# Ledger of designs, part 33: VHH binders against q9zpq3

Target 1, 317 residues: q9zpq3
Amino acid sequence: MVTLIVATTADPASINPAAALLAMPGWTAGPILPPDIKSFSNKQTRVIQHDRSIVKEDDLDLRWEEATGEVVDEVIFLSRHTAVSNRPALTVHPIGVLHLKDGESPPQGGKPGWAALPSTRIGPWFRLLKKMAEAHGLVPEFEITLEATHHGPITNKPTMFLEIGSTEEYWKRQDAAQVMALLMWEGLGLGGSEEVGKWKSETGKRKVLLGIGGGHYAPRHMDIALKDDIWVGHLLSGYSLPMEDPTQTKTTPGENYIGGNWRQSIKAAFEATKASFPGGEILAHLDHKSFKGWQKKAITEFLAEESINVGKPNDFT
Key: E = the ipSAE of ESMFold2; O = the ipSAE of ESMFold2 at other seeds; V2 = 0.75 times the mean of E and O plus 0.25 times the DockQ between their complexes.

## First folded at step 16 (VHH; framework vhh_surovatamig_d1)

Design o3 (at its last look DockQ between E and O 0.95; V2 from the best seeds 0.73)
Fold by ESMFold2, look of step 16:
Structure o3 (fold): chain B 317 residues (1-317), chain A 123 residues (1-123)
Amino acid sequence: as target 1 above (317 residues)
Amino acid sequence: EVQLVESGGGLVQPGGSLRLSCAASGFTFDNYEMSWVRQAPGKGLEWVAVIYDSGSETDYVDSVKGRFTISRDNAKKSLYLQMNSLRAEDTAVYYCARMTEDWDYGYYGMDVRGQGTLVTVSS
């Protein structure tokens, strides 16, 4: 029954939100995890602080359980966001490394062909973060956005990343750190209010977005994620859907007409999303403009073969 | 403007060694993980090694583990690749790359910008 929040001490976009959260009432020092990872406890929440690369710290959920006997229910990572554009952003995203084939080495952590269980809080906390950022004067300076599924580390429980980007000036912004801390405080119900984003399969909307296509910041899927009560699973950008162009490869007719591991990517993301949302209605939303005709045909046929329902924007209500 | 300039390539016999260098400018080098990426003749890009911004954590593609060592000098804004026990299969143009999370760019967020440096391993 534990929520594990992971901070990286060398990363101001990570340690500053963690410090802001720890400055709120109710924290008690917790055990030291090997090797020398400090922890803090408040109700169901545990904050840990480590000094290594966050994408290489695998299995922190299992390591917590081994050290303390407490089962972790979910993991939330606090991290910097980096981008070529250098634009300020506050982001939320699931993790996975879907483009790599079995046996390939993952430079950004994780494991090949893998999608972590997505946190059920991704959609609800994205919407809450947007409202909080607006209320605290961070918009339009910071873009508030989801990111498509990418990178590690390896986790075994529902996971999401909360990030501040995209340069050192913005990673260090204390007002952004305070908004992230407020998000965690209210989202986890630590101040006494009802928590936000816990999956309750018997009440409310049960529609879960599985994003297919588009770029890293998921622009077409963002319109869906902003709707009230829509849950968000994995978001597969074009980079998570490697498809071999049939005009540039020799192919024969068969079940795998279009080469590349895009089928395995969709299946892994769907299965992880389904596992995080038992009883949920998973709807694949395609960013049609990001696909050529041969790609759309192949993806649509595969979704039908796997009985994965397709949702158009109006189906998300 | 972000610039990455690779050097140190050349012709070497199998079993030989080379040290590649990458001079970085136009960004705060210390704040970014860095990678080497290579492109063998007629093939696509392949990630080789990564070093994290602390300089103490690294990772490698399996085919080069134990033979290649990535390192960085943050004061000089430079990235290095020491290549030992070179094999014919290591023949490629080697590029350095700044790591970003925006995987729309470069090679899955590995921002390849330079002309690269050619390493040829032949008997």
Scores: ipSAE 0.685, ipTM 0.871, lowest interface PAE 1.6, mean pLDDT 91
Fold by ESMFold2 at other seeds, look of step 16:
Structure o3 (fold): chain B 317 residues (1-317), chain A 123 residues (1-123)
Amino acid sequence: as target 1 above (317 residues)
Amino acid sequence: EVQLVESGGGLVQPGGSLRLSCAASGFTFDNYEMSWVRQAPGKGLEWVAVIYDSGSETDYVDSVKGRFTISRDNAKKSLYLQMNSLRAEDTAVYYCARMTEDWDYGYYGMDVRGQGTLVTVSS
């Protein structure tokens, strides 16, 4: 199993955690990928450093394989987080661009209507990060949170982003960078401990969260993700579920008459989640308060049509 | 307080040119990717162009590729949109936006704060 960690050299929230990780024992220089991407190796882990916009640097997993002959099994991106609130945060999230229609250009990378395979480590590493941040005195200054599925780049293997936010002062925080490096060190088992978040298929025993609705930081879904032994797939906020109001268009209400990309978004996210968690019990958890009645009815009917199981909070045990 | 002030709009004939400007204040301009977003009469917002904080990488909606050029001057904290070969379909209010990951706000994280500048393309 090969893990590719991607750092952007111009981004302090990216290069500083990577540098902190590389300062730990066991790293050796790896090949240089075209055009001039430096790499480092430690056991099953590879770190690359590049200097382009991370959300537009597509297919790094396949490009590694083409350059080295080695197959990548997962990708972890290190990046800054930006937010209107400017709140300090440490975040974990899957990627995808689900709101755009075929043929539209994605300003935030990825491709229209696409959800990447979510990393199986999202849930377990979110919980580990929260524990580490608390132990190292970063809480409550930094909020430790998931983010809903958003942006690119295009990847072909299970993917997640680890981010430090949300302003330059916090992107540069070396204590935050050290906690992110420790997360990766322990999470990947590089120091000899058991790694965290590796999926072991056990039929009917493991619950996988598919979040539907809510805001960008997914507070209702985070309540579920904090529970022991809950795995996290995609988290679809309202912005990933564009729905056209049928009362404004003289269209008969119902799944067949409610326009927007919401059906395709749910299906893409479900299929990607299913592919990352073979044998897992995927439960769609709805943030009901984020939906009007007609939206909730349409979504619930669609989930039933697609045989996607719905989970209430107590179903995640 | 974050402020974005658009200017340079006006009435232009088809095939003409116009240069929009955006003055930014209240944040570290250099650290943000910036975009232009437009809203045609009676329609929703549409992303037009993005420029990354390095200044060397840009992208455009397909309908304006080859006609529009986004640029920035980090020393002046300013964003620009050079619009050439204008068409009637380019008629819209144009907004400057800083890019954020909090997609609940603005237009999928494109933080639109100004009143915009009106571009009208007609004979």
Scores: ipSAE 0.637, ipTM 0.852, lowest interface PAE 1.7, mean pLDDT 91
ESMFold2 (binder alone), look of step 16: mean pLDDT 80; pTM 0.817

Design o4 (at its last look DockQ between E and O 0.95; V2 from the best seeds 0.73)
Fold by ESMFold2 at other seeds, look of step 16:
Structure o4 (fold): chain B 317 residues (1-317), chain A 123 residues (1-123)
Amino acid sequence: as target 1 above (317 residues)
Amino acid sequence: EVQLVESGGGLVQPGGSLRLSCAASGFTFDNYEMSWVRQAPGKGLEWVAVIYSGGSETDYRDSVKGRFTISRDNAKKSLYLQMNSLRAEDTAVYYCARMTEDWDYGYYGMDVRGQGTLVTVSS
């Protein structure tokens, strides 16, 4: 069972962390994926270097399995982060495209209404990254943050993105690339220490965060993710929860429902999170400030209907 | 400081063609994926096409595939949309957008800033 690390040669925020990792001991040439994609091997880890846009390269995990016979356990993408704010950041996030309806074409990869299996490492590696960034003098210049679930590509195995942002000056930062490489080196146990963030049967019944609401950088959910021993699944921002305002849409008499595909979004994210954390206790954490009263009532009622437990901050201890 | 200026819209008959242009300034154009987004009368925004940095990779919404072609000229900091076989349902204000991963802004990260250019397809 292998971990795939995927890098894009044209993206300095991708190729530079990969190169820093490959400069560490133990790498040998790996298989070549058709048509001509180079790879490198070290223990359970495989680094793939390719020259295409990463969010549009679907099914790399299954293509690896077909080409090599090796079973893929998880996929980690290295990428740049872009933002209107231009603020420097190091980020970790799951992927999915929950706002699009069936039949719509996704401009940022993935497929409509879909949430990938989240990597179990998202929470633990976010905390480890924060410690490493602090120890290497990147804080406060770089913000260390989660991102809410967004974009593709399509994957079939547990997935996360590791990103450096948010402008070319920072994408090229070699000290940031080195910290990302160190995160992967220590997190995957390549130097001989125990790996970080692997879900095992003995870790069942531990708390798993499902974030509901808030903005792209999930500030209220990050408060939870910083707690010891909290695992992180999907994080649904407001853009993944389209809800139709009932005062602007005449509803059928005798009905009390809120339109939009927010119910499908929550269900898809919950099921993907559950699949990545067998035996885990999933708790939905609501960013209450991001909802109007009618939205919060609708979401709370839906969570109860689906038997999805709600967690307040104190429940994550 | 970021500016996007759309042009090239107008009134055309069904089956006609138009070429839209977008002049970009205030950012390093070459580093960003770019898109066209449109808004039909009385409706919300919808994306039309995306082109990745470097210019060789593109995607389109299904309803325009085969009829529209997005392109860019990084030296001129310009984005284009060639629209052929226009239909009445293509009537909209067309905006160009810089794509970002911060989906709090714009239309799911498609950062619309300009005035747009009106395309009207009518007999």
Scores: ipSAE 0.619, ipTM 0.843, lowest interface PAE 1.8, mean pLDDT 90
Fold by ESMFold2, look of step 16:
Structure o4 (fold): chain B 317 residues (1-317), chain A 123 residues (1-123)
Amino acid sequence: as target 1 above (317 residues)
Amino acid sequence: EVQLVESGGGLVQPGGSLRLSCAASGFTFDNYEMSWVRQAPGKGLEWVAVIYSGGSETDYRDSVKGRFTISRDNAKKSLYLQMNSLRAEDTAVYYCARMTEDWDYGYYGMDVRGQGTLVTVSS
């Protein structure tokens, strides 16, 4: 069973962490995937390098399996982060394109209404990354944060993105690249230590965060994700929860229907999270201040209808 | 200070052509994917096309495939949209956008900042 780490050769925030990891002991050349994708092997880990846009490279997990016969357990993408604010950041996030309806073309990859299986490592590696960044003097210069679920490519196995942002100066930072490489080295147990963030099926004792609402950097859900032993699934910002304002669009008297793709978004994110965390206790955590009253009412009723448990901060212990 | 200035709109008959331009400044143009986004009268924003930073990869909404071509000139910090076989439903204000991960801003991370350029297709 293998872990694929995917790097883009043209992206310094991608290829530099990959190169830093490959400079550590134990790597050997692996197969070349069609058409000319180089790979490297170390224990259960495979690093692949390509020169195409990462969000357009669908099904890399299945393509690896077809080319090599090796079963892929998970995919980790290394990428740059871009931000309007230009603030330096190191980020971790799941992927999906939950706001689009069937038939719409996704400009940032993925497919409409879809959430990838989230990597089980998102929570544990976010916390490890924060500690490593602090220990290596990157804080407070770099913000260490989760991002809400967004963009593609299409994957079929548990997936996360690790990113360095948010401008060319910071994408190229070698100290940030080395911290990302150390995160992967320690997190995957390549130096002989116990790996971090592997899920083991257990009943009733493992709480998994499903974030509902808030902004792109998930500020309220970050408070939960920093707690010990909390696992992180999908994080649905407001942009993943399109809801039609009934005072502007309600046309049928007596109907309690709230339009928009928000129900499908929550359902897809919940089901993908559940699939990645068998036996886990999934708790939806709402960023209450991000919702108007009618939105909060609709969402809480829908969660109840779907038997999706709601967690307050103290429930994440 | 990021600036995006659209031009090239106008009034054309159905079947006609227009070429839109976008002049970019205040950021390293070469590092960003770029998009065209449009807004028909009384409607919301709608993505039209994207071009990746290397300039060789593109994608389009289905309704414009084969009629519209997005391109960029990184040396001139410019983005273009060649629009052929125009239809009445293409009538809109067209905006160029810098693509970012900050999906809180703009239109799902498509950073729309300019005043746009109006394209009117009518007989």
Scores: ipSAE 0.687, ipTM 0.871, lowest interface PAE 1.5, mean pLDDT 91
ESMFold2 (binder alone), look of step 16: mean pLDDT 81; pTM 0.823

Design o5 (at its last look DockQ between E and O 0.93; V2 from the best seeds 0.75)
Fold by ESMFold2, look of step 16:
Structure o5 (fold): chain B 317 residues (1-317), chain A 123 residues (1-123)
Amino acid sequence: as target 1 above (317 residues)
Amino acid sequence: EVQLVESGGGLVQPGGSLRLSCAASGFTFSNYEMSWVRQAPGKGLEWVAVIYSGGSETDYVDSVKGRFTISRDNAKKSLYLQMNSLRAEDTAVYYCARFTEDWDFGYYGMDVRGQGTLVTVSS
């Protein structure tokens, strides 16, 4: 029943939001997670601080459970964001490494062909973060965005990353760190208000976005995620959907098999999303402009074969 | 402008050794994870090794574990790959790359920009 927040001591985009959160009322020292990872407790929330590369530190949820006997419900990682554009950003995203085949080594953690259980809070906290960033004067300087599913570490419970980017100047921004701390404070209900983004399965009919296609920052899917009451699962960019061009791989016209890991990627992301949202109505939203005709046909047919419903933007109501 | 310049390639016999270097400029080198990526003739890119920004953690593709060692010198803004016990299948153009999280560019977040350095392992 605890929420585990993971901070990396060497990363200012990680340790500074954690420090800002810990400066708020109600924190006490918690147990030491072996070998020497200190922790802090406030109600249902546990903050741990470690000093290794966050994407390679696997199974922190299970390690917490073994050390303390407490059941972990979810994991939230605080991290820096890097980008070739160097644009300032505050981001939220699920994790997974969907483009790699069995036997390949993931340089950014995780395991091949795997999607973590997505945090149910991704959509609601993305919307809350945008509102808080606006209220605190960070917009338009910082872009507030989702990211497509990528990297590790390996986790066993619903997971998301909260990030500040995209250069050292912005990683160190204390106003951004304070907004991230406020997001966690309000989102987890630590100040006494109702928490944000906990899944309720009693209806079983709420819409959950499964993003298919598009670029890393998911601009077409973000339009959906901004709608009220929309939940967000995995977001599969084009790089998570490797599809082999049939004109390059066939010598005989008429063969309709399309190779690549795209089927496995969609299936893994769908199953992980379904597991995080029991009774939810999962709708696959295709970024149609990112696909050629043969790709759209193949994906649409596969979704139908797997009984995965497709949603157009107006279906997310 | 981000620049990555690879050097140190050449022709070597099986069982031999080479040391590759990469000179980086145009970004704060010490803030980024760095990697080596290779491309065998007629094949796609393959990730070889990564070293994290702190310099103490590394990882390798299984085919090179125990034979290759990645290292970095943050003061010199340089990345290295020591390649020992070379095999014919190690023949490739080797590129250095920095990681970023916006995987729209490069090779799954590995920002390949240089011309690379050719390593040929043959009798």
Scores: ipSAE 0.673, ipTM 0.864, lowest interface PAE 1.6, mean pLDDT 91
Fold by ESMFold2 at other seeds, look of step 16:
Structure o5 (fold): chain B 317 residues (1-317), chain A 123 residues (1-123)
Amino acid sequence: as target 1 above (317 residues)
Amino acid sequence: EVQLVESGGGLVQPGGSLRLSCAASGFTFSNYEMSWVRQAPGKGLEWVAVIYSGGSETDYVDSVKGRFTISRDNAKKSLYLQMNSLRAEDTAVYYCARFTEDWDFGYYGMDVRGQGTLVTVSS
């Protein structure tokens, strides 16, 4: 029953969109959560502000429930985006740490081999963000894009990140902060309009994208995510699919001898996606350019074994 | 323009200590999480430690917890790794890295740019 929006006070790409949202009508002060986390309420939406690194603050959904008695239904993190290219961007992405094996320590939070429940709003809000950014003159200066599944913190409810990147000049951009606030305002229906991105398994298209392969910004999956009414689950880049080259190990035939934790990664992402989209038709879309022949064969055979349907772009209609 | 210059490596006996330094330039150092990454002979890269931009939050790979301490001085744009109780398994070239969320580059977002500094732990 509660949407929890998380802002980090030291991050202008986080606190500025939160401040822009809080300047809109209907907010009242909420409880202070340990340790000294301020909160604000508007209808079913709660905004919290903390001063720690965003990937280190695990279980904020459960901590809200413990402090207030209110069950959190979803979590939205507001954050800066950083990139080697320094290109300006507005991004949306799910979280998880799929490349690490049990017992390994993740440097950017989360836990090994884990995919958070993806927010059902990822696809619809990505499309809405693109429209709003265009209407407010931010395109083409800002690239509007998804990011592949990566990093923590640990969450227990459907989660997504909304980000402004990719340098301090752009993190501080007030027009970008306003567009992010408008996205949340309209997307959550706080102004009285119908909210965007709530899952309804019996209404409209039920097709859910599970991205497999490609780079961090999901270039091959983006064409699908831009289609009307397509839902987006996890997006597994190549870095989330470690596969061991069979020519460097044994030569026993068959994909069952392809080492690495890529099977577990696909399964975890699929199960988390399935849990967020009950009754949905999950279609795995492969970025074929990302794979050598032996990798593609192994992945395709594994998907068939698990009864995970493969979708070509035209199957997302 | 982004530069990371590692120093402080050398030959040390098991049980000994070394302190690594990294001088950073070409970016606003205080805005970025920083990391140490190492590469043992014949092996791939391994993340060792991270320190978050505020300087008070850190994390380590299990094999070095309690022995290594990462720190930073944002005013001097410098990153450090204090390495105590060194073992033969710690022999590696050590690199400092800036984190970015663009995980296509570097090692899972760790942007390795410097020449590294060799640490050899040997009797």
Scores: ipSAE 0.697, ipTM 0.874, lowest interface PAE 1.5, mean pLDDT 91
ESMFold2 (binder alone), look of step 16: mean pLDDT 80; pTM 0.813

Design o6 (at its last look DockQ between E and O 0.94; V2 from the best seeds 0.00; counts 0 for: pae O 2.3 > 2)
Fold by ESMFold2, look of step 16:
Structure o6 (fold): chain B 317 residues (1-317), chain A 123 residues (1-123)
Amino acid sequence: as target 1 above (317 residues)
Amino acid sequence: EVQLVESGGGLVQPGGSLRLSCAASGFTFSHYEMSWVRQAPGKGLEWVAVIYSGGSETDYVDSVKGRFTISRDNAKKSLYLQMNSLRAEDTAVYYCARMTEDWDFGYYGMDVRGQGTLVTVSS
């Protein structure tokens, strides 16, 4: 079973962490994946490097399996982070494109209404990354944060993105690249230590955060994710929960239905989270301040209808 | 300060062509994916096309595939949209946008900043 790490050659926030990881002991050249994707192997880990847009290279897990016969267990993407703030950041996030309706074309990859299987490592590696960044003097210069679920590519196995942001100066920072490489080295147990963040359905805490609401950097959900032993699934920001304001609908007076794709979004994210954490206790954590009263009522009623348990902060202890 | 200035719109008959331009400044243009977004009268924003930072990968909303071509000139910090076989449904204000991952801003990370350029397709 294989962990597939994906880098792109034109992105310094991607290729530099990959190069730093490949400089550590134990790597050998692997096969070339069609059309000309280089690969490298170390124990259960495979690093591939390609020169296309990372969000448009779909099904790399299945393509690896077809080319090599090796079954992929999970996919980790190394990428740049861009933000309007231009603030330096090291980030971890699941992927999906939940705001688009079936049949729409996604400009940032993925497929409409879809949430990838979230990597089980998102929570544990976010905490490990924060610790490593602090120990290596990157804090407070770099913000260490989760991001809400967004963009593609399409994957079929548990997936996460690891990113360095948010401008060229910081994308190129070798100390940040080294910390990302160390995260992967330690997290995958390549140096011989126990790996971090593998789901063990029979042991340990089984509580899994499903974030509902808030902004892109998930500040209220991040407070939960910083607690020891909490697993993290999907994080749905407001942009993944389109809700139509019933007071703005004049064509059919008296309707009580709240339109928009928000129900689909929650259900897709919940089901993908459930699939990544078999036997886990999934708790929806609401960023209450991000919702108007009518939105919160609709969401809590829907969660009850779908038998999705709500978790308060103290339920994550 | 990031600035995006659209031009090239106008009145055109169905079946006609227009070429839109977008002049970018205040950021390293070649490092960002860029999009065209449009707003038809009385409607919300609709993504039209994206071109990735390397310039070789593009994608389009289905309604314009085969008729519109997005392109970029990184040296001139310019984005273009060649619009052929125009239809009445293409009538809109067209905006260029810088793509970012902070999806709280703009139209799902498509950072619209300019006044746009009006395209009117009518007989």
Scores: ipSAE 0.717, ipTM 0.883, lowest interface PAE 1.3, mean pLDDT 91
Fold by ESMFold2 at other seeds, look of step 16:
Parts: C-alpha cells; sequence; structure tokens
Structure o6 (fold): chain B 317 residues (1-317), chain A 123 residues (1-123)
C-alpha cells in the first residue's frame, strides 16, 4: 500500500519540491516505470518523475500497480499554480472536470462530469501547510489557500494537488519548495512521527466539508477548513455548477425547471467525497453570496431530494 | 501587461486553408499551455484546440480533428492554427488564450483578451 508522489521535470514548482524531499534521509532508487519514468522509494512513499504534461498522464496509480505489484493508496501531484492576478500562492486542491457533460472534450485533462476521489489529507494538510508557511516566513508574501475542484489527470485512487504559484519568479522559490517538502515529510510520517490526514471511519464524529458555490479560491469554505478536525472533500465553485436562467430557457416545461449540469456536478462530487470518507458525516456548505434566490432555492431543494445534509458554519464541530 | 494579438483571418472558400497567428507578450510564453477559442455569429465561445507548454502534446474539439493543427514557436512567443478543409461551420472570430487555473476568469481558465481575428468561410 503506497503513496505515489508525481513530479514533472520541466516545472520548477514540481521538480524543486520533489528534489527537496529526495534530499532528506531514507531514499533509494526504485524501479523505472514504463516508458522511462524514474522512481524513488522511502518507506510507504514512492516519488516518480516524468517529462510530460501533468494533467494528461492518466492512470499513473494503476500503471504503478501493474509494473510493480504494489497497491497504490493515494496520489499526490506537485505542480505550478497559474493565475490571472499573478499573486504568490501555495495551494491544495482536489481534481475533477464537473462542468462538462458527456461527449464534450476537456482541454485540461480528466473526463467530462468526473470527480476524482478526493485525498483525505486535503483539509489536514491545508492547515499544516498554513502553519508551516507562517513559521518559515512565507506569509504574508504567499497566500495559503484551497482551490476549487478542477482539471485532470484521470486517477483511480484518492488524489490531491500541491502547488506553488503564480509566476516563474515564485515557481522557482526554493524556500517555498522546502516548505512543500517539509509538508510531505511530516504529513507522511517519513521522519518517524505519526502521519497526518489518514482517515479512520468514525460515524457521527467527523465532519467532511462539501463546498458548494463561491469562487475558485473558496474563501467561505476555507473558513470552515481552518477549524480543527474538519475534513475536506470536493469544492464546487460556480463554474462547476452551470445553471440555466429560467427566464431565458424557452424549452423548459414549467416555471421551476432549472437546466444545466449543476445537479450532476453536485451528485458526482458528493458520491466521490462519500467514497473517500466511509462513515463520515458529509455536510454541504453553501456560499450563499454566490447564488441568486432562484439558484439557492433549486440547490436547497435538490440537496433535500438527495438526502444531502446542509451544514452552517457552526455545524462544523 | 499580458497581451495576445491574433491575425491571419479572412474570407476563404469551403475546402480552403488558412493560417492564424497569435503574438504573445508580458509573460513567460514557454511556461503556459495555450489555446484557440472561437465564437460563431450569435453563439457563445467554443474551445477549439490546446497545445501544452512542451509543444508536442495537443488536443482538439472533435469537429476539427484531422483538419486543424495547433503549433507554437516558443522563441518567437507565437501560437499558430493551421486550418485545412474549411467548412461554413468554421466561420467565427478566433481568439488565442493562455490557460490559467483561476477559472473564475475567462472561459474555464482560457484567458481570452485579444480582439480576435475573423474567419469567414463562404462561397
Amino acid sequence: as target 1 above (317 residues)
Amino acid sequence: EVQLVESGGGLVQPGGSLRLSCAASGFTFSHYEMSWVRQAPGKGLEWVAVIYSGGSETDYVDSVKGRFTISRDNAKKSLYLQMNSLRAEDTAVYYCARMTEDWDFGYYGMDVRGQGTLVTVSS
């Protein structure tokens, strides 16, 4: 049962954190994964390095299993973050392509309507990253933030991305790379301490955040994720919830039919979150400011229809 | 300031060919995935093609596969779209876009900011 860490050689925000981690004690050379992907081993952890696009190399977990016989428990991708604002950031996020319907082609990997199993470590490692970044003098220069669910590649095991952004100057920052390496070192228990963010089934005592609405950086959901013992599943921004305005939908029978892929997006994200957190109490947290009245009504009714519990901020403890 | 300037559009007959260009500035071009996006008259934006930062990996919308080829020249900070076997349905304003992760802006992370270049396919 192994944790697979994926880096790409052309991306300094990917290869530099991987190199910083590999410089720490305990690494040995591992097998070469076809078609020439180098690997390194330390306890339960495997690092692979390849030279292709990180969002297009699908099924690396299954490919590792086929080549080595070792079962992969989870996948962690190291990548750059890019943003229109170009502001420095360290980010953590789940992946999926929920805005596209069947038959459409995604330009940034994954597959239409799909949400990967979210890593159980997203919440706990977001909090640990924020603490480490502060302790190492990266705050306030770097924003430490979650990102909403987006892009590929296709994976079959719990997955998250760890990113450094948002321009070449910051992608290359060695102090940021070192903090990401320390996050992985401590979070995976490689130095001998207890690992962080491994899920144990405990019905009714652990809250799992399913974020609904808001922008890409999930500011309202981050307030929830900062609380102790809160676990984080998928985070659906507005772009993952396409809703057709009923005043402009001429083919809709009845006034309350709301078109768009938003139902399928919520359902896929909920089911993937549930699968990653067996026995967990999943609470949908709505960013009310991101919805018009007709949208909030439709979403609330759908959540009730699907027996998906809604959580207010105080319900998360 | 990030700038993307499209050129090479025009009037062309069905079955003809056309080559679009995009000049990029204000960012490290070689580090970004780049896309072409088009807008047909009276319609919304449609993604057409993407080329990854290494320059060899590409993807296309199904309707243009086999007819269009996206390419880039990182030294010239330029993006291209070779369009062959053009059809009336390809009539649109074509925009180049750099791809970013903050999907609140642009068209699902495809940052469209140029004026575009008009391609008209008619007999």
Scores: ipSAE 0.540, ipTM 0.816, lowest interface PAE 2.3, mean pLDDT 90
ESMFold2 (binder alone), look of step 16: mean pLDDT 82; pTM 0.838

